# VHH binders against S-protein homolog 13 (SPH13), part 3

Target 1, 133 residues: S-protein homolog 13 (SPH13), of Arabidopsis thaliana (Mouse-ear cress) (q5xv33)
Amino acid sequence: GRLELKNEISGVASVRKAKLAVRCWSNEDDLGWNMLKPKQSRIWKFTTMNMWPFQKTEFRCQFRSGFGTTNEDVVTVFSVKDGFRKQCGVGGDECFWVAKRDGFYLRRIVKDGGGDSRKKYVDVLKSKWVWKW

## First folded at step 4 (VHH)

Design y11 (from x10 with Y108F; framework vhh_7xy4_2)
Fold by ESMFold2-Fast, scan of step 4:
Structure y11 (fold): chain B 133 residues (1-133), chain A 121 residues (1-121)
Amino acid sequence: as target 1 above (133 residues)
Amino acid sequence: QLQLVESGGGLVQPGGSLRLSCAASGFTFSTYWMAWVRQPHGKGLEYIATISGSGGETYYSDSVKGRFTISRDNAKNTLYLQMNSLKPEDTAMYYCAKEYTEIDYGSFDYKGQGTQVTVSS
């Protein structure tokens, strides 16, 4: 599997407002808060685990931007549970998330190209930024 | 870098035995559940056995229960699979797998390169 979190916040007067703080965890392991600068990505590549008694592969994150946090404070960004990966696009083994000025998006692969080898992406708004503090 | 290296496979006759080893490096071996999984040619992965970090808990698939024994030596960072009463149906590539329990920036969760077990007369 592949998980990418990318900061594409732009069109702001201050670089401070363009930064994205990310806290992620998998099965309760907390990696703490880390800062993504504009255009910076964090990428994880991994073997998906979906067999008992192994814990099923699942990544959850919290996001803090200069515009607030997501509607649900904790966002599942990758999971082998309950068909979650189907929303991430064709192939279902990659989830690509993008923070923009107006909200948090899933960058979904919607077309593999067929005889044309190009992939086509569409950004789907999943949460507007909201203030909770 | 995190690494898992399997060894001990080979060609054996039905009813024979093999002992597989997995040498682990680059992580705190004793804190993770470890597993053996297998993949017959052209088929999907099948769970075989798993063992807790301390070695105190083990679980087996029904297909190997009573025939295979998983164990570990945390001082040597090594996982083992003792395979007895081998059957042709046990023919597969065998992989050592580490339970993924945390996020690592720019890293991979690992299953090793595998070791081939062929059971035939």
Scores: ipSAE 0.000, ipTM 0.107, lowest interface PAE 17.5, mean pLDDT 77

Design y12 (from x10 with Y105F; framework vhh_7xy4_2)
Fold by ESMFold2-Fast, scan of step 4:
Structure y12 (fold): chain B 133 residues (1-133), chain A 121 residues (1-121)
Amino acid sequence: as target 1 above (133 residues)
Amino acid sequence: QLQLVESGGGLVQPGGSLRLSCAASGFTFSTYWMAWVRQPHGKGLEYIATISGSGGETYYSDSVKGRFTISRDNAKNTLYLQMNSLKPEDTAMYYCAKEYTEIDFGSYDYKGQGTQVTVSS
């Protein structure tokens, strides 16, 4: 499987405010804190498991920006459970997440490239930033 | 003392228009990014648009892009939001916000009472 997290935060005066801090983990791996500057992506590749008696593959993350966190304290970003990865688009083995000014989006593949066609994506807002005063 | 005073909200039919204003005082208005954010009743805050201090850069949420226009008049210390093609889902209390000055995990500094926009038939 594949998990990509991209920082597309824009519309802020400083790089510090546009930075994204993310920590992701599964029961097998803690991927640690990753600091993403604007336009940076982090990609993890892994073997998926969805067969008894083995644990089902699932990754969860915490997100912090210079102006808030997601509505969820912890966000499930990849899972073989309960059909989760079907929402990630064509292929079902890749989930692509994008942080933007107004929230955290799943970048869903809606059309696979074929012949001279390019892949098409639709960004679906999944969680808004929680603002603090 | 920082003050932000929103006005211009009201009741409109779907497809209608409104122009919101925010009168700012107590800080050097032209040097700060400003934003419009909204809060539907019983829900969280939603970012709508931001504008740079000079007005040279603007950014919009996907839900309002092409329908709303953020602008500012630095000589009058006033921020505007022109709202066209209003939809029922635009119903919310609208707040203007000043960018926080500290370099940490901060948010916009909200000081206004807001202005209510209701879109219904």
Scores: ipSAE 0.000, ipTM 0.232, lowest interface PAE 12.7, mean pLDDT 79

